# Ledger of designs, part 24: VHH binders against Alsin (ALS2)

Target 1, 196 residues: Alsin (ALS2), of Homo sapiens (Human) (q96q42r690to885)
Amino acid sequence: GYIASLHELATTERRFYSKLSDIKSQILRPLLSLENLGTTTTVQLLQEVASRFSKLCYLIGQHGASLSSFLHGVKEARSLVILKHSSLFLDSYTEYCTSITNFLVMGGFQLLAKPAIDFLNKNQELLQDLSEVNDENTQLMEILNTLFFLPIRRLHNYAKVLLKLATCFEVASPEYQKLQDSSSCYECLALHLGRK
Below, E stands for the ipSAE of ESMFold2; O stands for the ipSAE of OpenDDE; V2 stands for 0.75 times the mean of E and O plus 0.25 times the DockQ between their complexes.

## First folded at step 20 (VHH; framework vhh_8dlx_2)

Design j1 (from g5 with Q106E; at its last look DockQ between E and O 0.68; V2 from the best seeds 0.64)
Fold by OpenDDE, look of step 20:
Formats: sequence, C-alpha cells, structure tokens
Structure j1 (fold): chain B 196 residues (1-196), chain A 122 residues (1-122)
Amino acid sequence: as target 1 above (196 residues)
Amino acid sequence: EVQLVESGGGVVQPGRSLRLSCAASGFTFREYAMHWVRQAPGKGLEWIGNIYFSGSTYYNPSLKSLVTISRDDSTNTLYLQMNSLRAEDTAIYYCARDSYDLWTGEHSFDSWGKGTLVTVSS
C-alpha cells in the first residue's frame, strides 16, 4: 500500500546513497589520483564528473534524511520530496549526466583505459558489485561506464514509485494527476539520458 | 562569494518570542542544508538545529521544544523562531551553510554570518 511504498522509497534511497558514496570514495577518488590520465581537458572533464557526482550524492543524502522525517509525520503525497522538489532532482541528474556525456564524447573513457587498467583489475570485484554486472566477460571499462550511468536507474525507480503511489488515489483526484505527471517527467528524463 | 547576514536580534524579556532571519547570497541556496548555532558569553559554540533542502528539520534535543527552523527559497532566507526565551538563551546567533566533503561525505560548516546578538533580560 501507500505507507509500504514510502518505506520502500526511504530504504532504497538510503541504499542508493550508500552505493553512491562508495563509488565516490573507492572509484572516483582513486581514478582522479592516477598519473597520466590524459590531456588537461580530459582530467578537467573527469573532475567535473566527480563534482557533479558529489553534488548528486549531497542531494540524495539530504533526501534520505528527509524521508526519515517524512515517515514520522504527516505523509501527504503533495509533500513528498521527489514530487514537491522534482525540479531540483531533475536538474541535478541532468547536470550530472551532461558531465558524463561530455567526458564520453571527448573520448574520456578511451583515454582512461590504459592508465586505469591496473586499478580496475585490482578492483574488479568491487566494480562488479557496485555496477551489478555479474558477467565476468564484460570488459572492465564497460563496467566502469555502466557504473557512471548507474544513477539513471534511480530515475526509473522514482518514476515507478510515484506511479505506484498514484494507484492509491482516485483517478480524478489532484493527487493522482500530480503523481502521474511527475512519474512521467522522471521516466522521460531517464529515457532521454539513457539514449545518450 | 558566499554571504550570510543574520538579523532580528535584540533585547527581549523572558518568556517572549523572537524570530531571527538569515539572508543568503552567492550560492544556490535551495540546494543546501542550513544550520543555526549560537555562542553564549564565555561559552563554546552550541548547535541549535538544521534544515535540509526539503524543509525537513533536526534540532538539538535540549532546544527542540523552543525553536523552529524554516526557510524560504524564493527569497534565500533562513529563519529561526524562538519561543519562551530564557536568560540562558542570551547569545550571538549564527547561521551557517552546510558543508559536504567531496570524498568522505562528512558534514560540517563552511560559511558563517557575522551573527546577531540576542539578550534575554528582565
């Protein structure tokens, strides 16, 4: 039901934050510390990715904390953070994905492959765990790429949970319409970013 | 440049209420959690509470019943409502921006206002 879905959102948001934090500390930070990463431009682009990733983490962390409070108070749908502050989420995710896309378009992953190979080999299990890629035949750089785009999956999750919550209201109700519209926005963004 | 400017302090009698304001500029206010802290004469800094971007709040348990933190993102303003003020509430009150460490995820304060003095006396 409605309450159960909210609890699921809270739980999964905390897990998602934990995962992002691990990616930031155990993958992004070491990558940025590598020597011979490429041109100054490539390094700057990677730094931008890291910066945007961190901002996203900061947002998600606050959201997780907010959900805890939300669950202890009045649980009005209109006050749900991903609904009420949807613009902030959409903007943050867009900015992050834009930075990754820029890095990708400039050949950042290709340039990163050689200098990062030792690091990736040593941390293969971690990469697989964080990316949820279980195929051992998958190239490590592909896993890394998947990891960088991992946050897009969460947008789909937001869309799903909002749609699920919508089903708890009458179709003609304002709550239903707002939840459904918001769900569509998250899904559309996820699809758009996933095609890049 | 990040700027925080507190206002609303002054001399009040015990039992009265006071609302402090903090005007923020130089950063995307709506994205940040904000804090209130105070420093009584001859004492260290005391954390009062915070408010996340969502409007959710967390308070020092010793002060929870007496204070309410709110924000207006349209005006980039942070508020501290204080009720039933006592003499021991006399302090300089500061607003502070939440700091998020890029790598550790640790929260702290990276920007402070100059503070506003609140004096509670009969």
Scores: ipSAE 0.807, ipTM 0.899, lowest interface PAE 0.6, mean pLDDT 93
Fold by ESMFold2, look of step 20:
Structure j1 (fold): chain B 196 residues (1-196), chain A 122 residues (1-122)
Amino acid sequence: as target 1 above (196 residues)
Amino acid sequence: EVQLVESGGGVVQPGRSLRLSCAASGFTFREYAMHWVRQAPGKGLEWIGNIYFSGSTYYNPSLKSLVTISRDDSTNTLYLQMNSLRAEDTAIYYCARDSYDLWTGEHSFDSWGKGTLVTVSS
């Protein structure tokens, strides 16, 4: 029901935050600490990815903390953060996905210098675990793509949770309409970003 | 250019209330979690609490009943309301911006105001 779906949102957001934090600390920081990463253009694009990733991680962390506070309070649907503050979410996800797309269009991870490629190969098991890719034969570049596009999957999850919450209200109610409309916005963005 | 300017400090009698302001500029204020921190004479920094972009607040448990943090995103202003002030609350009060930089750890503040002095004295 309604409360169960709110706890699902909060629990999965905490897990997503933990996942993003691990990617930031175990992959991005060590990678960007290397003295030789590649050409100036490639490094600048990767630095932009890391910057937008860090900003998205920050948003998700704030959201998780806000949901914890929300679950201890009144829990009114109209006060739900991904509903009330949807533009901040949509903008942050768009900024991040644009940055990773720009990096990949210019050649992406395969154009990194040997020390960076060696780091990624050395950590392939960690990358596979973080990306939740189950096929052990998956190529490194596919693992990296899956990992860095996890946020699109999260947008779909927001849309699904918002629909679950909507079913707890009468179809004619204003609550149902707001939740359904917001779900459509998140799904539309996920589809748009997934085409890139 | 990130700038945080505290105001509203001064001398107040014990038991009274005081509201501090922090004017923010040079960044998109509504996106950031904001914090209040204080430093009593001869003491270390003490975290008072924060407010997320959502309006959700968390407080130092020892101060929870005495303080309220709020924000006005239309004026880019952070507020600290303090009630039932005690001599122990004498301190310089700072507002601080949370960081999301790759290299800075969580709960590392990347921008601080210069502080405003609150003196609680008979």
Scores: ipSAE 0.653, ipTM 0.844, lowest interface PAE 1.3, mean pLDDT 90
ESMFold2 (binder alone), look of step 20: mean pLDDT 83; pTM 0.818
ESMFold2, look of step 22: ipSAE 0.613; ipTM 0.822
ESMFold2 (binder alone), look of step 22: mean pLDDT 82; pTM 0.816
OpenDDE, look of step 22: ipSAE 0.646; ipTM 0.836

Design j2 (from g5 with Q106K; at its last look DockQ between E and O 0.53; V2 from the best seeds 0.60)
Fold by OpenDDE, look of step 20:
Structure j2 (fold): chain B 196 residues (1-196), chain A 122 residues (1-122)
Amino acid sequence: as target 1 above (196 residues)
Amino acid sequence: EVQLVESGGGVVQPGRSLRLSCAASGFTFREYAMHWVRQAPGKGLEWIGNIYFSGSTYYNPSLKSLVTISRDDSTNTLYLQMNSLRAEDTAIYYCARDSYDLWTGKHSFDSWGKGTLVTVSS
C-alpha cells in the first residue's frame, strides 16, 4: 500500500546513500590520489565528476534524512520530496551524468586504465559488490564505468515508486496526475542518460 | 565566496519574540541544509537546530518548543523565530552552512556568519 511504499522509498534511499558514500570514499578518492592520471584536462574532468558525485551524494543523504521526518508526520503525496523538489533531483542527476559523459567522451576511462590498474586489481571484490556485477570475466574498467553510471538506476526506482504511489489514488484525482507526470519525468531522464 | 550575514538581533524584554534572518550568497543555497547556533557570554557554542533542503527541521530538545527554523530559497534566506525569550537566551546567534554526517548524527559546519547579538533584559 501507500505507507509501505513510502517506507520502502526511505529504506532504499538510505541504502543508496550508503553505497554512494562508499563509492566516494573508497573508489573516487583513491582514484584522484593516483599519480600519472593523464593530462591536466583528464584530471580536471575526473575532479568534476567527483565534485558532482559528492553533491549528488549530499542531496541523497539529506533526502534520506528528510524521509524519516516525513514518515512521522502528515504523509501527503504533494509533499513528497522527490515530487515537490523534482527539479532539484533532475538537475543534480543531469549535472552528474553530464560530467561523466564528458569524462568518457574525452577518453578519460581509457587514460585511467593504466594508472588505476593496480588499484582496481586490489579492489576487485569491492568494485563488483558496489556495481553488482558478478561476472568475473568483466574487465575492471568496465566495472568502474558501470559504477559511475550506477546512480541512473535510482532514477528508474524513483519513477517506479511514484507510479506505485499513483495507483493509490483515483485516476481523476490531482494526486494521481502529479505522481504519474513526475514518474514520467524521472523515467524519461533515466532513459535519456542511459543512452549516452 | 560563501557569505552568511545574520540580522535581526537587538535588545528585547523577557517574554517577547524575535525573528532573526540569515542572508546567504556565494553558493547554491537551495541544495544545502542550514544551521542556527548560539554562544552565550562565557559559554561554549550551543546548537539550536537545522533545516534540510526539503524544509524538514530538527531542533535541540532543550529549545524545540521555543524556536522555529524556516527558509526561503527564492531569496536565499534562513530564519529563526524565537518565542518567549528569557534572560538565558542572551547570546550571539550564528547561521552556519551544513557539513553534517548523516550516519553518525554529528553536526559540523564549513561556513559561518559573523553573528547577531540578542540581549534579553528587563
Scores: ipSAE 0.627, ipTM 0.831, lowest interface PAE 0.9, mean pLDDT 93
Fold by ESMFold2, look of step 20:
Structure j2 (fold): chain B 196 residues (1-196), chain A 122 residues (1-122)
Amino acid sequence: as target 1 above (196 residues)
Amino acid sequence: EVQLVESGGGVVQPGRSLRLSCAASGFTFREYAMHWVRQAPGKGLEWIGNIYFSGSTYYNPSLKSLVTISRDDSTNTLYLQMNSLRAEDTAIYYCARDSYDLWTGKHSFDSWGKGTLVTVSS
């Protein structure tokens, strides 16, 4: 029911934050510390990805902490952060996904210099684990794409949880309408970003 | 340019209350977690607590009953309410902005105010 869905949201948000934190610390930070990553344009696009990724990770971390506090309190639906502050989430996910799409359209990881490619190859097992790719025959570039588009899956998860929460209220209630509308916004964005 | 300006410090008798303010400018205040930190004479920095964009707060357990942090996103202002002040609460009080940059780890503050002095004496 309602409480179970809130705990699901909190638990999965903490897991998502942990995954983003690991990608940031184990992949992005070491990669961007390398000398000679590639052309100026490629490096600038990757730096933008890292910047927007860091902002998204920061948002998700704050959200996870806020959910912990929320679960100890009254738990009013109108105060749910992804409902009350939805524009902040939608904007941050959009900014990140735009940055990774811009990077990939301009050649992406395959245009990085040898030291960067060597780093990624040496860490292929970690990349597979983080991306949750099961097929060990999956190519490095496909693993990287799967990894950096994980946030789109999270948007779908938000939409699903919001819909579950809505079903705990009467259809005529303001809570139901707000939760359903918000679920639709997250789902619409996920579908839009997934077309890239 | 990011600026944080604390105010409201001064001399206060033991047992009294005091509210400190931190005026923020040069960034999108509502997106950031904000912190209060203090430094007593001859001592290191002591974290007081924070407030997330959501309004949720967390406090240093040793100070939890003495302090309340709040924010007003319409005026870009962070507040620290302190009650039942004691001599050991004499310190310079700083507000600080949390960091989200790639190169900064968790618990790194990327911007600080100059501080406001609170002296608790009879």
Scores: ipSAE 0.615, ipTM 0.825, lowest interface PAE 1.4, mean pLDDT 89
ESMFold2 (binder alone), look of step 20: mean pLDDT 83; pTM 0.822

Design j3 (from x1 with S30R W107H; at its last look DockQ between E and O 0.66; V2 from the best seeds 0.54)
Fold by OpenDDE, look of step 20:
Structure j3 (fold): chain B 196 residues (1-196), chain A 124 residues (1-124)
Amino acid sequence: as target 1 above (196 residues)
Amino acid sequence: EVQLVESGGGVVQPGRSLRLSCAASGFTFREYAMHWVRQAPGKGLEWIGNIYFSGSTYYNPSLKSLVTISRDDSTNTLYLQMNSLRAEDTAIYYCARDSYDIWTGEHDHSFDSWGKGTLVTVSS
């Protein structure tokens, strides 16, 4: 139902924030501390990725925290943050994905392969846990790549929950239309970013 | 440079209401949680409450019934509405930006930027 879906959103958002925090502290920070990361440009691109990732993490954290307040008050659909402030979320995710795409296009992952190999080998289990990649045959750099694009999956989740919420309203209602339209926006963005 | 400028303070009689404002600049205001804190004469800092980017608020339980925090992201302004003021509400009131550190995994909010404060004096 409606309330159950909101609780699921809150719970999964907090878990997602926790995962992002772990990625930031245990993967991104150590990677940036490695020696011989490549050219100054490559390092700057990675720093930009880290910065955008952190900003996204901060936003998600705030969202998770704010949902607690939402769940204790009037739970109007129009006041749902991912609906009301959809532009902020879409922009934040877009900015992050732009940064990681730039890093990728410039060969950042290829340049990281050698200097990061020892770190990745040492933290293979952590990488697999965070990325939810369980195939032992997957190359560590591929797992790392998957990890960096992990946030895109959350956009699909936003779209999904918004659709679930929409089903709780009459099709002809303004609430239904807004929820469905917003869901489509998140899904479209996820698909667009996933193709890069 | 991050700038926070409080205004609206002054001398008020007990039982009156007062609205404080905090003008923010130098950062993307809409992305940050914001806080109000105060310092009474001879006392330490007291946290009043915060407002997230979403507009959701959280208050010090001792002050919740007397204060309302709001924000206007179109004007980069934070507000503190205070009702039924008492003598013990006399303090310098500060707005503060929620800390943002790319390497911290802390869930507790801290402050990284402060205004100069605005004095509120409640006296008959």
Scores: ipSAE 0.361, ipTM 0.712, lowest interface PAE 1.5, mean pLDDT 91
Fold by ESMFold2, look of step 20:
Structure j3 (fold): chain B 196 residues (1-196), chain A 124 residues (1-124)
Amino acid sequence: as target 1 above (196 residues)
Amino acid sequence: EVQLVESGGGVVQPGRSLRLSCAASGFTFREYAMHWVRQAPGKGLEWIGNIYFSGSTYYNPSLKSLVTISRDDSTNTLYLQMNSLRAEDTAIYYCARDSYDIWTGEHDHSFDSWGKGTLVTVSS
């Protein structure tokens, strides 16, 4: 029901935050600490990815904390942060996904200098675990792509949980309409960003 | 340029209430978690609490019954309401902006901008 779906949102948001935090601390920060990453253009694109990733991670962390507070209160659907502040979420996900797409279409991780490639190869088991790739024969570059596009999967998850919440209300209710519309908005963005 | 300007400090009698303000500029205020921190004479910094972009607040357990943090995103202003002030609440009060860059740790607060502070003196 309604309460179970709210707990699902909160639990999965905390798990997603932990995943993003691990990627930030165990992959991006060490990678960007290397003295030789590649050409100026490649480094600038990767730095933009790191900047937008860090902003997204920060948004998700704040959201998780807010959901913890929300679960102790009245739990009114209209007050749900992902509905009330949807433009902030949609913009932050879009900015991040644009940054990683720009980096990847310009050559991405394959254009990094040898020390960076060596770091990524050394950490391939960690990357595979973080990305949740099941096929152990998956190439490093595909693992990296899967990892850095995990936020698109999260957008689909938002859409699914919002739809579950909507089913707890009568279809004629304002709550149902708002939850359904928001679910469609997050799903539409996920599909749009996934085509990139 | 990021600026945080605290105001509302002064001398106040024990048992009274006081509301401090922090005017923010140079950044998109509504997107940041904001914090209040204080420093009593001769002591280290003490975290008072924060408020997330959502309006959700968390407080230092030692101060939870005495303080309320709020924000007004339309005026880019952070507030600290303090009640039943005691002599031990004498301190410089700072507002601070949370940091989220790649170098910031996730398990500790890292503030990248502070105000200059406003002095609150609780004295009979």
Scores: ipSAE 0.630, ipTM 0.822, lowest interface PAE 1.4, mean pLDDT 89
ESMFold2 (binder alone), look of step 20: mean pLDDT 80; pTM 0.803

Design j4 (from x1 with S30R Y32H; at its last look DockQ between E and O 0.55; V2 from the best seeds 0.58)
Fold by OpenDDE, look of step 20:
Structure j4 (fold): chain B 196 residues (1-196), chain A 124 residues (1-124)
Amino acid sequence: as target 1 above (196 residues)
Amino acid sequence: EVQLVESGGGVVQPGRSLRLSCAASGFTFREHAMHWVRQAPGKGLEWIGNIYFSGSTYYNPSLKSLVTISRDDSTNTLYLQMNSLRAEDTAIYYCARDSYDIWTGEWDHSFDSWGKGTLVTVSS
């Protein structure tokens, strides 16, 4: 139902924030502190990724907090944050993904392989847990890459929940149309970013 | 550079209302939670409340009945509406950009950016 879907969104958003926070503190921060990370350009690109990641975390955190308040008040669909502030979310995710893509295109992950190998080996279990990659044959750098693109999956979740909420309204209603349109936007973005 | 400029302060009589404004620049305003704090003469900083990017607000329980925080992201402006002002509301009012960990639940009154403040004097 409608309320159940909102609760699920709130719960999963808090968990998602927690995961991102762990990635930030236990993966990104240590990586940035490594010696011999590569060229100045590579380091700058990684710093940009970290910055954009932190910004995304900050937004997700606020969203989680907002949802708690939302659930205690009038739960109008039009006031749902991922709907009302969809442009902010879409822009933030796009900016983050752009930073990762730039890092990747410049060979950032390849350059990280050597200096980060000891760190990655030491934290293999953590990487697997955070990325939800359980295949032992997967290379650690590939797991790291998967981890960096993990936030994109959340866009699919936003699309799904919005669609679920849409089904609670008449097809001809403005609420249905807005929720469905927004769902499509998130899904389209997720697909676009996932192709990179 | 982050800039926060408060305005709207002045001398008002008890029972009156006052609306303060905070003009923000130098950062992406729409993404940030914002706070209002005040400092009465001879007293420490007192947290009034905050507003997230979503518009959700939280208030100091002692003040929430008298104040409303709002924001306009199109103009990068933060507002503090105060009603039924009392003498004890006399203070310098500051807007501050949020640097708080929203999940700890403990306010440490740490902010990364402050305005110069605007003086509100409530006097008969």
Scores: ipSAE 0.673, ipTM 0.854, lowest interface PAE 0.8, mean pLDDT 92
Fold by ESMFold2, look of step 20:
Structure j4 (fold): chain B 196 residues (1-196), chain A 124 residues (1-124)
Amino acid sequence: as target 1 above (196 residues)
Amino acid sequence: EVQLVESGGGVVQPGRSLRLSCAASGFTFREHAMHWVRQAPGKGLEWIGNIYFSGSTYYNPSLKSLVTISRDDSTNTLYLQMNSLRAEDTAIYYCARDSYDIWTGEWDHSFDSWGKGTLVTVSS
């Protein structure tokens, strides 16, 4: 029901935040600390990815804390943060996905200097665990793509939870219409970004 | 250029209320968690509380009943309402922007931008 779906959103958001925090601290920060990472253009694009990733992580952390407060108060659907502040979410996910796409179209991780490639190969088990890739035969590039496009899966999850919440209201209600429309917006964005 | 400008300080009598403002510019205010911090003369910094983009607030437990933080994203303004002021509330009050750079720890919410502060003096 409604309360169960709200708790699902809160629990999965905290879990997603933890995942992003681990990627930031265990992959991005060590990678960017390497002295010779690649050409200036490639490094600048990767730094932009890291910047937008950190911003997204920051959004998700704030959202998780806000959901904790929301669950202890009046739980009116129209006050739900991913509805009320949907443009912030959609923009932040778009900005991040654009940054990783720009990096990848210019050659991506393949164009990094040997020390960076060595770091990534050395940490392949960690990358597989973080990306939730189940096939041990998956190549490093595919693992990295899966890992850095995890936010698209989260957008699908938002769309699904919003639909679950919508079913708790009458089809003609303002709440149903808002939840359904927002679910469609998140799903549409996920499909758009997934085609890049 | 990121700017945070506090205002509304001054000399007030004990028991009165005061509202401080912080005008923000040079960044996308609506996406940042914002904080109030104060420093009494000769003492260290004391965190007052924060407000997330959502409007959710968290406060220093010792100050929770005395203060209220709010924000107006349409005017890029952060507010601190203080009630029943006492002499120990005499301090310079700063607004601060929370950090989200790649180098900050996930459990260490460091501020990356500060205002110049506004002095509040509570005296008879």
Scores: ipSAE 0.513, ipTM 0.777, lowest interface PAE 1.9, mean pLDDT 88
ESMFold2 (binder alone), look of step 20: mean pLDDT 80; pTM 0.806

Design j5 (at its last look DockQ between E and O 0.57; V2 from the best seeds 0.62)
Fold by OpenDDE, look of step 20:
Structure j5 (fold): chain B 196 residues (1-196), chain A 123 residues (1-123)
Amino acid sequence: as target 1 above (196 residues)
Amino acid sequence: EVQLVESGGGVVQPGRSLRLSCAASGFTFREYAMHWVRQAPGKGLEWIGNIYFSGSTYYNPSLKSLVTISRDDSTNTLYLQMNSLRAEDTAIYYCARDSYDLWTGESHSFDSWGKGTLVTVSS
């Protein structure tokens, strides 16, 4: 039902934030501290990725905290943060994905492979845990790539939750239309970013 | 450069209300959680409360005065409404920007502060 879906959103958002925080602190920060990461441009691009990742993480954290208060108060659909502040989420994810794409297009992952190999080998289990990749034959750089694009998957989750919530309202209701429209926006963005 | 400028302080009688403002600039205000803190004479800093980008608020449960924190992202302004003021509410009030430190289980951290505005509650 409606309340159950909201609780699921809150729980999964907290877990998602925790995962992003771990990626930031245990993967991105150490990577940035490595020597011989490549050209100045490559390093700057990685720094931009890290910065945008951090901002996204911060947004998700605030959202998680907000959901806690939301669940203790009036639970109006129109006041749901991912709905009410959808533009902020969509912009933040877009900016992050743009930074990742720029890093990728410039060959950032290829350049990162050699200087990061020792770090990745030492943290293979952590990488697999965070990425949920259990195949031992998967290359570590591929796992790292998966981690960088991991946040995009959450957009699909937002879309799904919003759609579930929509089903709790009459089709002709304003709530239904807003939830469905917002769901579509998140899904469209996820699909667009996933193609890059 | 990040700038925070508090205003609205002054001398008020006990039982009265006061609304403080904090004008923010130099950063994307709408993305940040914001805090109010105060420092009474001869005492340490006391956290009053915060507001997230969503408008959700949290307050120090030890506060004796009734407070409400709000924000206007269109004007990059943070507000602190204080009601039923008492003498012990006399302090310098600061607005502070959150430092991306969430759910740490530790005290709130801030990376930017205003110069503060003095509130004096006296008969």
Scores: ipSAE 0.691, ipTM 0.858, lowest interface PAE 0.8, mean pLDDT 92
Fold by ESMFold2, look of step 20:
Structure j5 (fold): chain B 196 residues (1-196), chain A 123 residues (1-123)
Amino acid sequence: as target 1 above (196 residues)
Amino acid sequence: EVQLVESGGGVVQPGRSLRLSCAASGFTFREYAMHWVRQAPGKGLEWIGNIYFSGSTYYNPSLKSLVTISRDDSTNTLYLQMNSLRAEDTAIYYCARDSYDLWTGESHSFDSWGKGTLVTVSS
């Protein structure tokens, strides 16, 4: 029911935050600390990805902490952060996904210098674990794509949980309308960003 | 240019309440977690608490019953309400902005500080 879906949102947000934090600390930070990553343009695009990824990770961390407090107090649906502050979420996800898309369309990880490629190859098992790809034969570039597009999957998950929450209210209620509208906004964004 | 300006400090009697303000400018205030920190004379920094973009707050357990942090995103203002003040609460009070860059890791670090406002609790 309603309370179970709230705990699902909180639990999965904490798990997503942990995933983003691990990617930041175990992949992005070591990669960007290398002395030679590639051309100036490629490095600038990757630095923008890291910057927007860090901002998104920060948003998700704040949200997780907020949900922990929410679950110990009043659990009114209209007070849900992803409803009340949806523009912040939608903007942050869009900014991140734009940055990774810009990097990838300009050649992406294939254009990194040898030290960076060597780092990624050496850490392929870690990348596969973080990306949650189950096929052991998945190529490095596919693993990297899956990893850096995990936030689009999260947007779909938000839409799903919001819809579950909506089913706990009457269709004519303001709660139902707000939850359904928000679910649609997150799903629409996920589909839009996924086409790129 | 990021600016944080604390105000509302002064001399107050023990047992009284005081509300401090922090005016923020030069950044998108509503996106950041904000913190209050204080430094008593001759002592190190003591974290008071924070408030997330959501309005959710966390406090130093030793101060939890004495302080309340709030924010007004429409005026870009952070507040600290202090109650039942004692002499040990005499300190310079700072507001601080959280940091989230790549190199900060999981720990909180503050990338911007106000110049502080002095609170003196004296009979």
Scores: ipSAE 0.582, ipTM 0.810, lowest interface PAE 1.7, mean pLDDT 89
ESMFold2 (binder alone), look of step 20: mean pLDDT 81; pTM 0.812

